# Ledger of designs, part 38: VHH binders against q9c0y8

Target 1, 316 residues: q9c0y8
Amino acid sequence: MSASHPGILHEYTERLVAFELVGKSNVTLTSNVTRSLLLFVGGLGDGLLTVPYVQELVNPLDEIGWSIVQVQTQSSYIGWGTGSLKRDDEDLHKAVDYFLHIGGADFSTRKIVLMGHSTGSQNVLYYLTQSILPNYLIAGIAQAPVSDREAAYQFNGKEKTKELVDWVKAEYLDKGLGNDVLPRSKVENFFGEVPTSANRCIDLTDVRGNDDFFSSDLSADDFAKTFGNLKEISGSTAHSQLILLMSERDEFVSPSTDKAQLLNRFRESIRPTTSNSSLSGIIPGATHNVGPKSSPEALKWLINQLITALRSFIDQ
Key: E = the ipSAE of ESMFold2; O = the ipSAE of OpenDDE; V2 = 0.75 times the mean of E and O plus 0.25 times the DockQ between their complexes.

## First folded at step 20 (VHH)

Design N13W (framework vhh_vobarilizumab_d1; at its last fold request DockQ between E and O 0.84; V2 from the best seeds 0.72)
Fold by ESMFold2, look of step 21:
Structure N13W (fold): chain B 316 residues (1-316), chain A 121 residues (1-121)
Amino acid sequence: as target 1 above (316 residues)
Amino acid sequence: EVQLVESGGGLVQPGGSLRLSCAASGFTFSEYEMAWYRQAPGKGRELVARITSGGSTSYADSVKGRFTISRDNAKNTLYLQMNSLRPEDTAVYYCARYTVTWSGGKYWDYWGQGTLVTVSS
């Protein structure tokens, strides 16, 4: 399973990199000012080439004049344990600013879409609705927008998760120790060997924690504060589009969750309503990361949706 | 339920050999990284050897060249072949399973009860 992947490694800010995968055309973001990009951010534990479908997107996107770029942030691999969505957002803005301008490009010719997998979906929604920094994305794509808190409930138990949250608040947050790393023995069944701060634990596992965008028990008012708050594109009256792509067989979503109904609740909350893309949907037969246990048609469906979306953004 | 049951421990003279087995049940053995750990009297547990689901191995410096970890996925069994045994290898040997949590973090989530190896004349 070893392979080489032709591409360009960009240092988009000191010591942070993004990898531009190069397709059959050999056209790059540096060589063509009108070429647009899909900027991709993975989930907890992810880094370069860890999400299996990204390699498969290279040539389909290349055929329509789009590059795919995998971004590493300070949270990539094990770095997430002491990070935050805010820190990730700052890294992603630096990457967007870098790619807006390489090759002499600007936003009038180069379009940028941010796509996130898993907790990368929280990065997308945060960027488009919560960030205080200017928005230069024409769209965000959230693949497998999964609740971390409800995954903890499913795999560790709701009672045990609430007990952890209460303990972390009492022993750390209430004492001003939010940045302290939690004892591994207390949290390894949640976070494994990843050093995890008290603040990060709360962000992921507390009700309405800072990462808690996708839980099925959130109210319409909760969704209005996030999905209902899509930003204008800086220097424009247009708003970013939001595309939501759930995996039908997502192993990190409780079997009791009605994915179609949850997707409808997210979509009904999107404001402005013109940002609610008709290309949102449930990827048939897909596992969480659309990996090899997925049905054979899952990847094809994903590619078709992405191509349809990306082609439409060029025509704007 | 997940179970790991070690066997093959016993008394052996210095320079001798012993093969430990760990019978796994209650999970898809071939998908998991496995390890042998040991605990000498009055000491903490220490890693002896690891083997990935794909068969890649690594060893503690103290056993490298003398011990071999292997797996038989058809029999759901992990092995440790121990050669050139020394008195300092005396310990309870544990089989352990390595897994990933919902957050992507990894840890040893199940341990066997252990099998005693005594190296003495």
Scores: ipSAE 0.561, ipTM 0.819, lowest interface PAE 1.3, mean pLDDT 93
Fold by OpenDDE, fold request of step 23:
Structure N13W (fold): chain B 316 residues (1-316), chain A 121 residues (1-121)
Amino acid sequence: as target 1 above (316 residues)
Amino acid sequence: EVQLVESGGGLVQPGGSLRLSCAASGFTFSEYEMAWYRQAPGKGRELVARITSGGSTSYADSVKGRFTISRDNAKNTLYLQMNSLRPEDTAVYYCARYTVTWSGGKYWDYWGQGTLVTVSS
């Protein structure tokens, strides 16, 4: 069934857009600059309204002075196959810059939080820890942070994944052909119909690849390089909050993985420690995207956590 | 173990009809999109018809109005009703399963052995 959603389409670059959903109060339309913004980025394959719970956040956020904005990047839908975290980060910084300055708004009048779903969690973490560009987020939220590498292990097999990595390195990367798109006939069992570059393949499937933030076999030193390296907010000595929300029944996490333990390992690695939010946790009964197969309480729990977090940021 | 086994192929005259079957086992058949492909001598494999888990169908232009894809989830069986057959329909017909990767991409991961359909006077 098709549905319509009121909102504002923002051209935050010459070629990229973001869609701000309008809540029941219509304040987003009448006094847009007074709204704080939750910028939302999906995972691999996601675009506008492809994550089911996004539309459910609109009114709850509206009631507390926040709007949710779905940001389209060059990686949206099938664009991720030839993308990179660096490219995504550039797009996201442009989005943040746009929203900080439109209508006379600035960092003092508008708070911005970046929320990522699935592989969007890598974007959040990258923005806060690896980006060479200035940080203007009061917080980042990683919903369903999962290892793409370990997902490949689960779905394709560990040995086959290693064989893929070795082959791509030997035939492409070692020859300076990292930007070449891999033959579909060789990699469709990993990436389907999505054109995928050699570099992107390695980013997602290699041990300590560029996207390898959330794998359970990483060391404390590995986590220290990412979670342990949160950047200061530009113009301040303060740091962003980082909230990690794992799904209890995440189908992309191995059943043998202790999610609670893994989450704790992530949290314990966060530096400074003041950025480790007490609101991090496991969404009870939730599948990966908190979709229809989730427990009824899962969505409510997520909404409550978000509302609690976002309210706290307005008071700062 | 996932298995797809085609049957029902044979020799038929132009204008005739034939019904192919694909018996599926080793997985929850009702949850998967399925398709029929065919490969004629000296040609590449081509999509003939698809049917989603929900029952939505699509056809190649060359077979629209003549072929009907259907499924019986209770029997774990995919069907292809072929009417008004033409010599150019001569091919090995394959049953295939459509699946989603961990990355969200989709591909045809399992194929049957095929069944030969020959349309000749």
Scores: ipSAE 0.818, ipTM 0.941, lowest interface PAE 0.4, mean pLDDT 96
ESMFold2, look of step 20: ipSAE 0.545; ipTM 0.808
ESMFold2 (binder alone), look of step 20: mean pLDDT 83; pTM 0.821
OpenDDE, look of step 20: ipSAE 0.721; ipTM 0.915
ESMFold2 (binder alone), look of step 21: mean pLDDT 83; pTM 0.827
OpenDDE, look of step 21: ipSAE 0.749; ipTM 0.920
ESMFold2, fold request of step 23: ipSAE 0.542, 0.481, 0.526; ipTM 0.811, 0.784, 0.801
ESMFold2 (binder alone), fold request of step 23: mean pLDDT 84, 83, 83; pTM 0.829, 0.828, 0.824
OpenDDE, fold request of step 23: ipSAE 0.811, 0.814; ipTM 0.941, 0.940

Design N4Q (framework vhh_vobarilizumab_d1; at its last look DockQ between E and O 0.85; V2 from the best seeds 0.66)
Fold by OpenDDE, look of step 20:
Structure N4Q (fold): chain B 316 residues (1-316), chain A 121 residues (1-121)
Amino acid sequence: as target 1 above (316 residues)
Amino acid sequence: EVQLVESGGGLVQPGGSLRLSCAASGFTFSEYEMAWYRQAPGKGRELVARITSGGSTSYADSVKGRFTISRDNAKNTLYLQMNSLRPEDTAVYYCARYQVTWSGGKYYDYWGQGTLVTVSS
């Protein structure tokens, strides 16, 4: 089914774009310096309008003075196979900088919230924890933060995943070939047709790999290094809020995993504690991407939760 | 056990027609994207046609307008109608199941044994 969506395509770098979806009010970031934005980044394989619920957020957010922007990074679509969180973070910083200033806005007039879906959640957490936030990023929202490693365990088997990791380390990383793309014939059951570098394979599938934020077998010390290390907002002693929204029926989380308990473990690790939002929770009846197989109430819940969050940020 | 069994191959004259079938079992056929591949002698295996679970189709340029991929979910069967056959269409034809990985990548995880199509005068 084909559909058209009104919006503005932004070139936030020479080669990368982001799409601002325009709501019924027709107010844009360019036309209003006080307009705030939810900057949305997808997960592995995602690009523009590949996450079903994004288009459903446009008008609800518009009504409360927020634009939603989908950002394309170098990792969009199949680009993630040769990417990294560091590279993604660089792209996202450029996006945030661009959107903070368009229309003549600045940190005193415009608020920005970063929202990530799936692996985008790693991007969100990475962004919030690597350095003092250079821009006025007031919150991060991680929707469906799941472990890629444990997803591999579930889909491919734990032993097979370990074998892959060991093989890649021995044949590539130990030889300084981390940037080489793995033979598709050897790894297609993990990554399909996506060209995947040795480094990226390890990032996603190794224990405590660079992307290993949300695995259930991580320790409190592991979580302290990520959740426990949120940075200050530039020019303020305040810290961004972190909201974690797990999907109740997330197909990438093992059925044996207690999602509520896991979420609590994440939240308990958040530092400073003031960044631990009370709005974190589990989206009832939601599949991973809150897609069509979700319960009817799932999307509504997500929308309401987001609206509540975004309103609270404006009132601060 | 997942099984794919092709049938319908044979000898046909140029300009002729054949209909290939792939009987699927051991999985919920209707939920999977399926494809036809072919491998000519001395050449690599190439994609011929693809059909999503929703029925959307795509074709290799070499067969567009001549071949039609279809599916009958009630019968768990994939079809390839081949019209206006050419000598260069001679190959072993394989049906394959398309699988999506946890990472969102796609690959064909099961193949049939293949059925030989020979186009010759």
Scores: ipSAE 0.644, ipTM 0.906, lowest interface PAE 0.5, mean pLDDT 95
Fold by ESMFold2, look of step 20:
Structure N4Q (fold): chain B 316 residues (1-316), chain A 121 residues (1-121)
Amino acid sequence: as target 1 above (316 residues)
Amino acid sequence: EVQLVESGGGLVQPGGSLRLSCAASGFTFSEYEMAWYRQAPGKGRELVARITSGGSTSYADSVKGRFTISRDNAKNTLYLQMNSLRPEDTAVYYCARYQVTWSGGKYYDYWGQGTLVTVSS
């Protein structure tokens, strides 16, 4: 159903925007220097209001002094097909830098949490463990941290995915054509109508491709290079917290995957161990984006976990 | 196995009517957007009409007002009612299933074999 949503559209860098949703208090990041924010980045294909639970977070977060802000990056909607985690990371750092200072705030008074849904979870992990840019986030929250490669295996077949990878390497990467868009007829069963570069295809579908953080067949050494490398908060000895929230009924995770075991493997790899939040878990009854087919308990559980986490980041 | 089987094509005089059916099996039909496409001899395929899982419809300009797409989710059947037929409507008509990939990309992933509609005197 169509609706109007009150908020502030921020241009956080030239031609990139983020939408601060405004709750019942009418308090905003520009009006209150101590107000903190949950910066939200969606997954492949996502943009404003495409992840259904985001609107439901507005008033619960407002009640505890937090804004929720939906960020658009160059990868939003169909832009991801010619993008990369590195480009996303650059956009997200620009957004964090902007919001850190609006209203006269700074990192000592305003707390920023980055929450990612789906491939936005790769954005979170990249930001906190791989980025060469300064880290000002007190926490990252990864909702539905799913493997794109294993989703491709599930939906297109492992053999077909490997065949695609080999073909793209031979016909594009080996010829210096990594930035070229792949022929739609060859890849539409993976990427549909989205113009997808050879490099982006490899990032998403190759073993240890640049997006390949969450695959169940990765080794402990692989996880040590990512989960094991959480960064300090710049200007501090503290490290960002990491919260991992899997969806119990995630349709993009193979039925054969033991989600509890996989979550434990991610969590056991987190270093420093003090960054391993006890609030990580499996959202009961939730579909991938906690959408309408989810049990009513799913959204309530998610809201409770987020409220608990966000309160813990603010002095009592 | 997903199958789409069209029927109801035939020879019709200009101004006449035909009703096409597409029997769907091997998937939860009610959850998918469906479409009719057509291909005239020597030409590319063109969209004729589409219908969402919720029943919203959309038509090519060339058929709007003359053709009606509909679905019966209980019978797993897609329909195309074609009225006021013209010689330019002569084509093989295909039903197609709309799909969203694991990456969120969109395309038509299954096509029927087609049913021939000929409009001539």
Scores: ipSAE 0.541, ipTM 0.821, lowest interface PAE 1.3, mean pLDDT 93
ESMFold2 (binder alone), look of step 20: mean pLDDT 83; pTM 0.824

Design N50Y (framework vhh_vobarilizumab_d1; at its last look DockQ between E and O 0.73; V2 from the best seeds 0.58)
Fold by ESMFold2, look of step 20:
Structure N50Y (fold): chain B 316 residues (1-316), chain A 121 residues (1-121)
Amino acid sequence: as target 1 above (316 residues)
Amino acid sequence: EVQLVESGGGLVQPGGSLRLSCAASGFTFSEYEMAWYRQAPGKGRELVAYITSGGSTSYADSVKGRFTISRDNAKNTLYLQMNSLRPEDTAVYYCARYTVTWSGGKYYDYWGQGTLVTVSS
């Protein structure tokens, strides 16, 4: 049920906040210029405190000198329906810039890792491969990098999804109405009560829509444009590490999808190859958000992988 | 197959009480938020009350203090205790299941057939 969580609410830009959860040490990003952070962005519908494992990371990360910070973007909660990856990326750059400089910090004294859950994984990949520098991240972590289009195929049917896409293109995009909100009665079995623009619908559900990074039917050429295009860390020739963590029992991935093979296809596409972290893997027994229906070992496995990664970044 | 079956409606005088029940089957009832809606003749459906899977409740202002939503997860049953009934409460009352789509969007994906409550004026 409801609980109180001690922390610091940061206003990183006008009316957008990020919440730094405070661990047992009571050390915070405002009290220690060298303290590093895991900046966390959730998926569609998520906001502060909605992804269950985030609260469980607070003390393990605190023990190794890391804060976990949950970022709110314009797309948080229902805002995603009229948003875009580009808009999200603009918000995330503002958050990264804010945290790089509070208390006199900079990238030489503070490390930032961007972690995304679900469609937050698209935000991570976009930031690392298609985003404009100069913002610095030492690594990106994508937990449950799931295709939205293939989830729509799984839950609404492939042909019904294609029919929706065709209808939206004909009735909205071809008429210059891409920013218009779709009638809820026509799309509620895809998007529920969330007001969703024609453009956003296409981004999520069309083949090679703007969010379509993780679909299993994409080609090596498609992956080369995303996974294969990690940018240099600002001010260096090094590149961010990319860690991909799939959930073994992800309810939004088709049972027919070979997750291990798909993960390997993503990883084989990562360029430079030195960014292809050996810490990528499949979280045993995990549901999509590693929630209470997961096997007991799932959360422990996730924590161990994250701690291993974060420790390694401090001394690089 | 998901089924929601309402019962307990009837004719009652102003100031009277009724208890509505909604028998649920075909899903893990305890995991879902449930709601009562009502529809008066010639009007749209109106939220009356909802109850989360964790037991938190919310009420429309028009019924607050008079109606109580509750659930018995062991019996897969949703209830609406209706006290101090008024003629304005006359409507067909529907039980509804709230769900989340693959996109995180929320909507009511299953509705019962409804049970009629008539409060004579």
Scores: ipSAE 0.430, ipTM 0.764, lowest interface PAE 1.7, mean pLDDT 91
Fold by OpenDDE, look of step 20:
Structure N50Y (fold): chain B 316 residues (1-316), chain A 121 residues (1-121)
Amino acid sequence: as target 1 above (316 residues)
Amino acid sequence: EVQLVESGGGLVQPGGSLRLSCAASGFTFSEYEMAWYRQAPGKGRELVAYITSGGSTSYADSVKGRFTISRDNAKNTLYLQMNSLRPEDTAVYYCARYTVTWSGGKYYDYWGQGTLVTVSS
């Protein structure tokens, strides 16, 4: 079912766009320098309005003075197959810079929260931990932070995944062919029709690959390198908040995994400890993307949690 | 065990009609997108038509207006009605199940054995 959504399409680079969804107040980032934004980045395969709960956030956020912007990166839709977290991070930095200043705003007038869904959670954590933040980013929200590697284990089998990794390393990476696209006939059961580079395959499916943030078999030392390394916000000694929101019925997390325990392991690793938000939790009854198969209360819970978080940031 | 079994192939004259069936078992048929492919002698396998779980259809340009893909979820059966058949339609026709990977990519994970359609005068 098709629908129209009011908003502003922004060209935040020469070739990339982001869509600001406009709520009932009709207030926009361009029209109000004090308007804050939730910058949303999807996961693998996502583009504009491919995550079902995004449109449901528009009016609730609007009511409290926040815009939601969905960003397209080079990795959007099928672009992730030849992408990387580094490339994504570059795009996101450009987006943050653009939206920080649009309408005449600056660090003193506008707040930005980065929210990621699924693999977007890796983007969020990467953004918060890898770069000296010249931009004013006050928080990151990782919704449905799941391990792609373990998803592959679940869907394709652990042994088959290891075989894939070994094969790709031997036939491509060891030969300096990391940027080559893997034959679809060999990897379609992992990546489908998405052209996927050797490097990207390894990023997503190798132990401690570049995207391996959320696997349950990682050690405390592994988590210390990611969760334990949040950077200071620009112009302040304060650090961004990190909120982790797992889906209770996440189909990409093994049924044998204790999600509560895993979440606690993530949280306990967050440094500085002041960045460990008390608002982290499990979305009750939620599938991975809080989609139609979720319990009725799942979306409401998510909305309320976000509103609570965003309000708290404004009051700081 | 997932199984797809095609039937209905045979010899037909140009301009004739044929109806192919694909019997599906071992999975919830109604939840999956299904497709027909064909492979002519000496050529690669090509998509003929697909039908989503919701019933939306798509056709290759070469068969538009002549072929109709449909499904009966109650019978776990996929159909291909082929009208106005041409010699160039001669091929082995395959039924395939379309699925989504953990990464969101899509591919056909199960195929039938195929059924031969020969269009000749």
Scores: ipSAE 0.636, ipTM 0.894, lowest interface PAE 0.6, mean pLDDT 95
ESMFold2 (binder alone), look of step 20: mean pLDDT 83; pTM 0.819

Design NX (framework vhh_7xy4_2; at its last look DockQ between E and O 0.73; V2 from the best seeds 0.60)
Fold by OpenDDE, look of step 20:
Structure NX (fold): chain B 316 residues (1-316), chain A 122 residues (1-122)
Amino acid sequence: as target 1 above (316 residues)
Amino acid sequence: QLQLVESGGGLVQPGGSLRLSCAASGFTFSEYEMAWVRQPHGKGLEYIARISSGGGSTYYSDSVKGRFTISRDNAKNTLYLQMNSLKPEDTAMYYCARYTVTWSGGKYYDYKGQGTQVTVSS
């Protein structure tokens, strides 16, 4: 059913917006400098209110003094096809800067946590570990961190995916045509109607591509380069915390993959070890986006876990 | 085995009407968006209409908007296309197509039937 949601639309750049969902208290980031925010970024194909559990977080978070903001980046909806993690990171930094200061707040008064869904998890990890710019985030939450490459293996086949990668490398990348958009007739079974650049194709589907953070076949050394390099919080010697929340029934993870083991591999790789949150875990009965096909307890679990996490961050 | 079988095509005069049907089998019909596409002789494939899995949402190309109506009966595993005010330029092979989603969230037509010929001529 279609529904209306109260909130504040923010122009955090000249051309990009973010939507602050307003809860029952009617307290906003503009009206309260001590109001903290969960900055939410979706995955491939996501935009405003495309992840079903987001609207369910509004009031629970509001009750504990947190706003939830959905960020629209250049990669939102179909924009991801010609995007990159670097571009996304630039947008997210602008968003963080904007929301850090709105209403007269600063880092001493407002806490910011970045939460990503699906491919948004790559954004979270990238922001925390690979960003060159100062980090004002106290923590990142990666919900449903899955491998896009392995999803392609599952849906299209491993061999066909390799063929695609080889073809794109030979016909585009090797010729300096990485920014060209691939013919839909050749790649629609991978990307559908989304215009997808050669570079983006490789980022998502190549072994150790730019987005290849969560594949089960990666080595400990690979994980050390990402999970192992969480950055210090700007102005502090403390490091950001990382919470990983996998969906138990994630349809984009192969049935042959032990999710618990994989999660442990991720967690064990987190450095410094103090950044490895004990709140990481598997959402019981949850599909990828904790959607309607999830167990009824899945959403409650997620909400409770988030509340626990966010409260812990305020007490720090 | 997945099957889409189109029917209802034929010869009609300009301004006339036809109703196409597509019988689906071999998959859970009600879980998929469906579409009609057409291919004029010697030309490329054109997507003209799409309907959501539950039938609550419909989409049309500008070329057929206001003249064609896509509908479905999930209980009968059947897709329909009501074509009114037909024009000579509507002459084409018409295909029923399954509209699905990739792992990346992009949508595409992954399967189509054998088609039914529609000819609009005076």
Scores: ipSAE 0.615, ipTM 0.887, lowest interface PAE 0.5, mean pLDDT 94
Fold by ESMFold2, look of step 20:
Structure NX (fold): chain B 316 residues (1-316), chain A 122 residues (1-122)
Amino acid sequence: as target 1 above (316 residues)
Amino acid sequence: QLQLVESGGGLVQPGGSLRLSCAASGFTFSEYEMAWVRQPHGKGLEYIARISSGGGSTYYSDSVKGRFTISRDNAKNTLYLQMNSLKPEDTAMYYCARYTVTWSGGKYYDYKGQGTQVTVSS
C-alpha cells in the first residue's frame, strides 16, 4: 500500500539506516534523552515497512514514551542470501551503539529493547547469547521464532532438503567455495530469485546450521548453548530479559508441531532463569507476521503484551 | 497440490495463430500472478508474458510484444495465451507458471506442468 510515514531516517553507520517512526506526540529520540526505543529487525526478505504490525505499534508505544525504530542491515531485502547471523549482529551492535547515545542519552536514562520477527528472532537470540562485549539491551523479543530448516522440510521435503545440503557440501564447502553463489536452477524452489551463497544455504537448512536455533528436534544440550547462555549487560551484573511470542496459526510451522510444548522447551532452557519472562506466549489467531489474515484480536493481544513489557522496564 | 495443465499447442504455418490454455488447480488462482514461459529445444527458458492476479497489468518480452496476448479467466481458473503472427523462432515447448514466494521469502516462477508444444514451420 502506498503511503507517507512521518519519521526520522538515521544513518547509524555509513550507508546503513534505521527509520524512527514518529507518533502523535512528535517526541523523538533526538528531542528527549529519556525516550526509550524498541529496535525492530525483520526476517528474510524484510526491510522498512514490510512487517505489517510495525506501523500499528507507533502510537501505542508513543503513549508510554517509546519510539519504534526499524533497522536496515546488510541482510535486508535480498542481502540476506550472501550474509550471516554474525554479519547481521555486527550491524545491529552498531545500531544499538548509535541509538544509545543520540540526543545526549546514555544507558542510565534510555532503555533499548531489540525485537525480531521470524529470522529476526535468530538475530535477537544471537545478540543476547553469542555476542561479545560491549552489549547493552534491557530485553530481547522474538516474535515467530521458527525454524528455517523445518520450514524447508515442510515446503520442500526433508529428503530433498538433505539432498541439497549434501550436494552443497560436496560441490562447494569441501572445495573451499562457501562464499560462492549457488546456481539459481538448483535452489530456486528454496530461495527463489535471491542470490544465495553455499554458506548461507547451509546456515539455514542443515541440521545445526548457524541459523538453526528453533528446530523442534534439537536437544536440551543444543538449547543450552543458545537459550542457556544469555550474557550480562555491559558494565553491570544484570541480564537482558527474553520474551518469546509464537504465532498460533503460523503457516511456516508444521501442523504436527505442538507450539506450547516447543515454547516450554525453549523457556526451560533460558539461563539465567531470571531472564525467562512470564510475558512469553502464543499470540491467539496470529499468522506468521500477524498480518491481515490473522484473527482481529491478534494484533490487540500483541500490542497489550508489548505495552506490558515496556512499562515494566521503565518501572525498574 | 499445485497443478498446471497446458493445452492448445500444435503445428502451424508462419503467420498463423494459436491460442494456448492453462487449467490451474490446487491453489486459489485469483490470488496469483501468472506467466507463460517457453523453451526452444536445446535452449534456455524465456519468460515471455505475465499477468497480475486481477488481470489489470500485463508484461511482455520484446520478442513477443504486439503479437501475443496473455489473459486470464479467474472464474474458470484458466490462463490463456493468444499467439498471432507466429514465426519459426516461436517454436518451443510452452509452460504456464505461477509466481511463487518460497518459505524463505524468495520469489520465482513455478512451472511444473508438462507443457504444450508449438511448432511453426513450412
Scores: ipSAE 0.506, ipTM 0.802, lowest interface PAE 1.5, mean pLDDT 91
ESMFold2 (binder alone), look of step 20: mean pLDDT 83; pTM 0.830

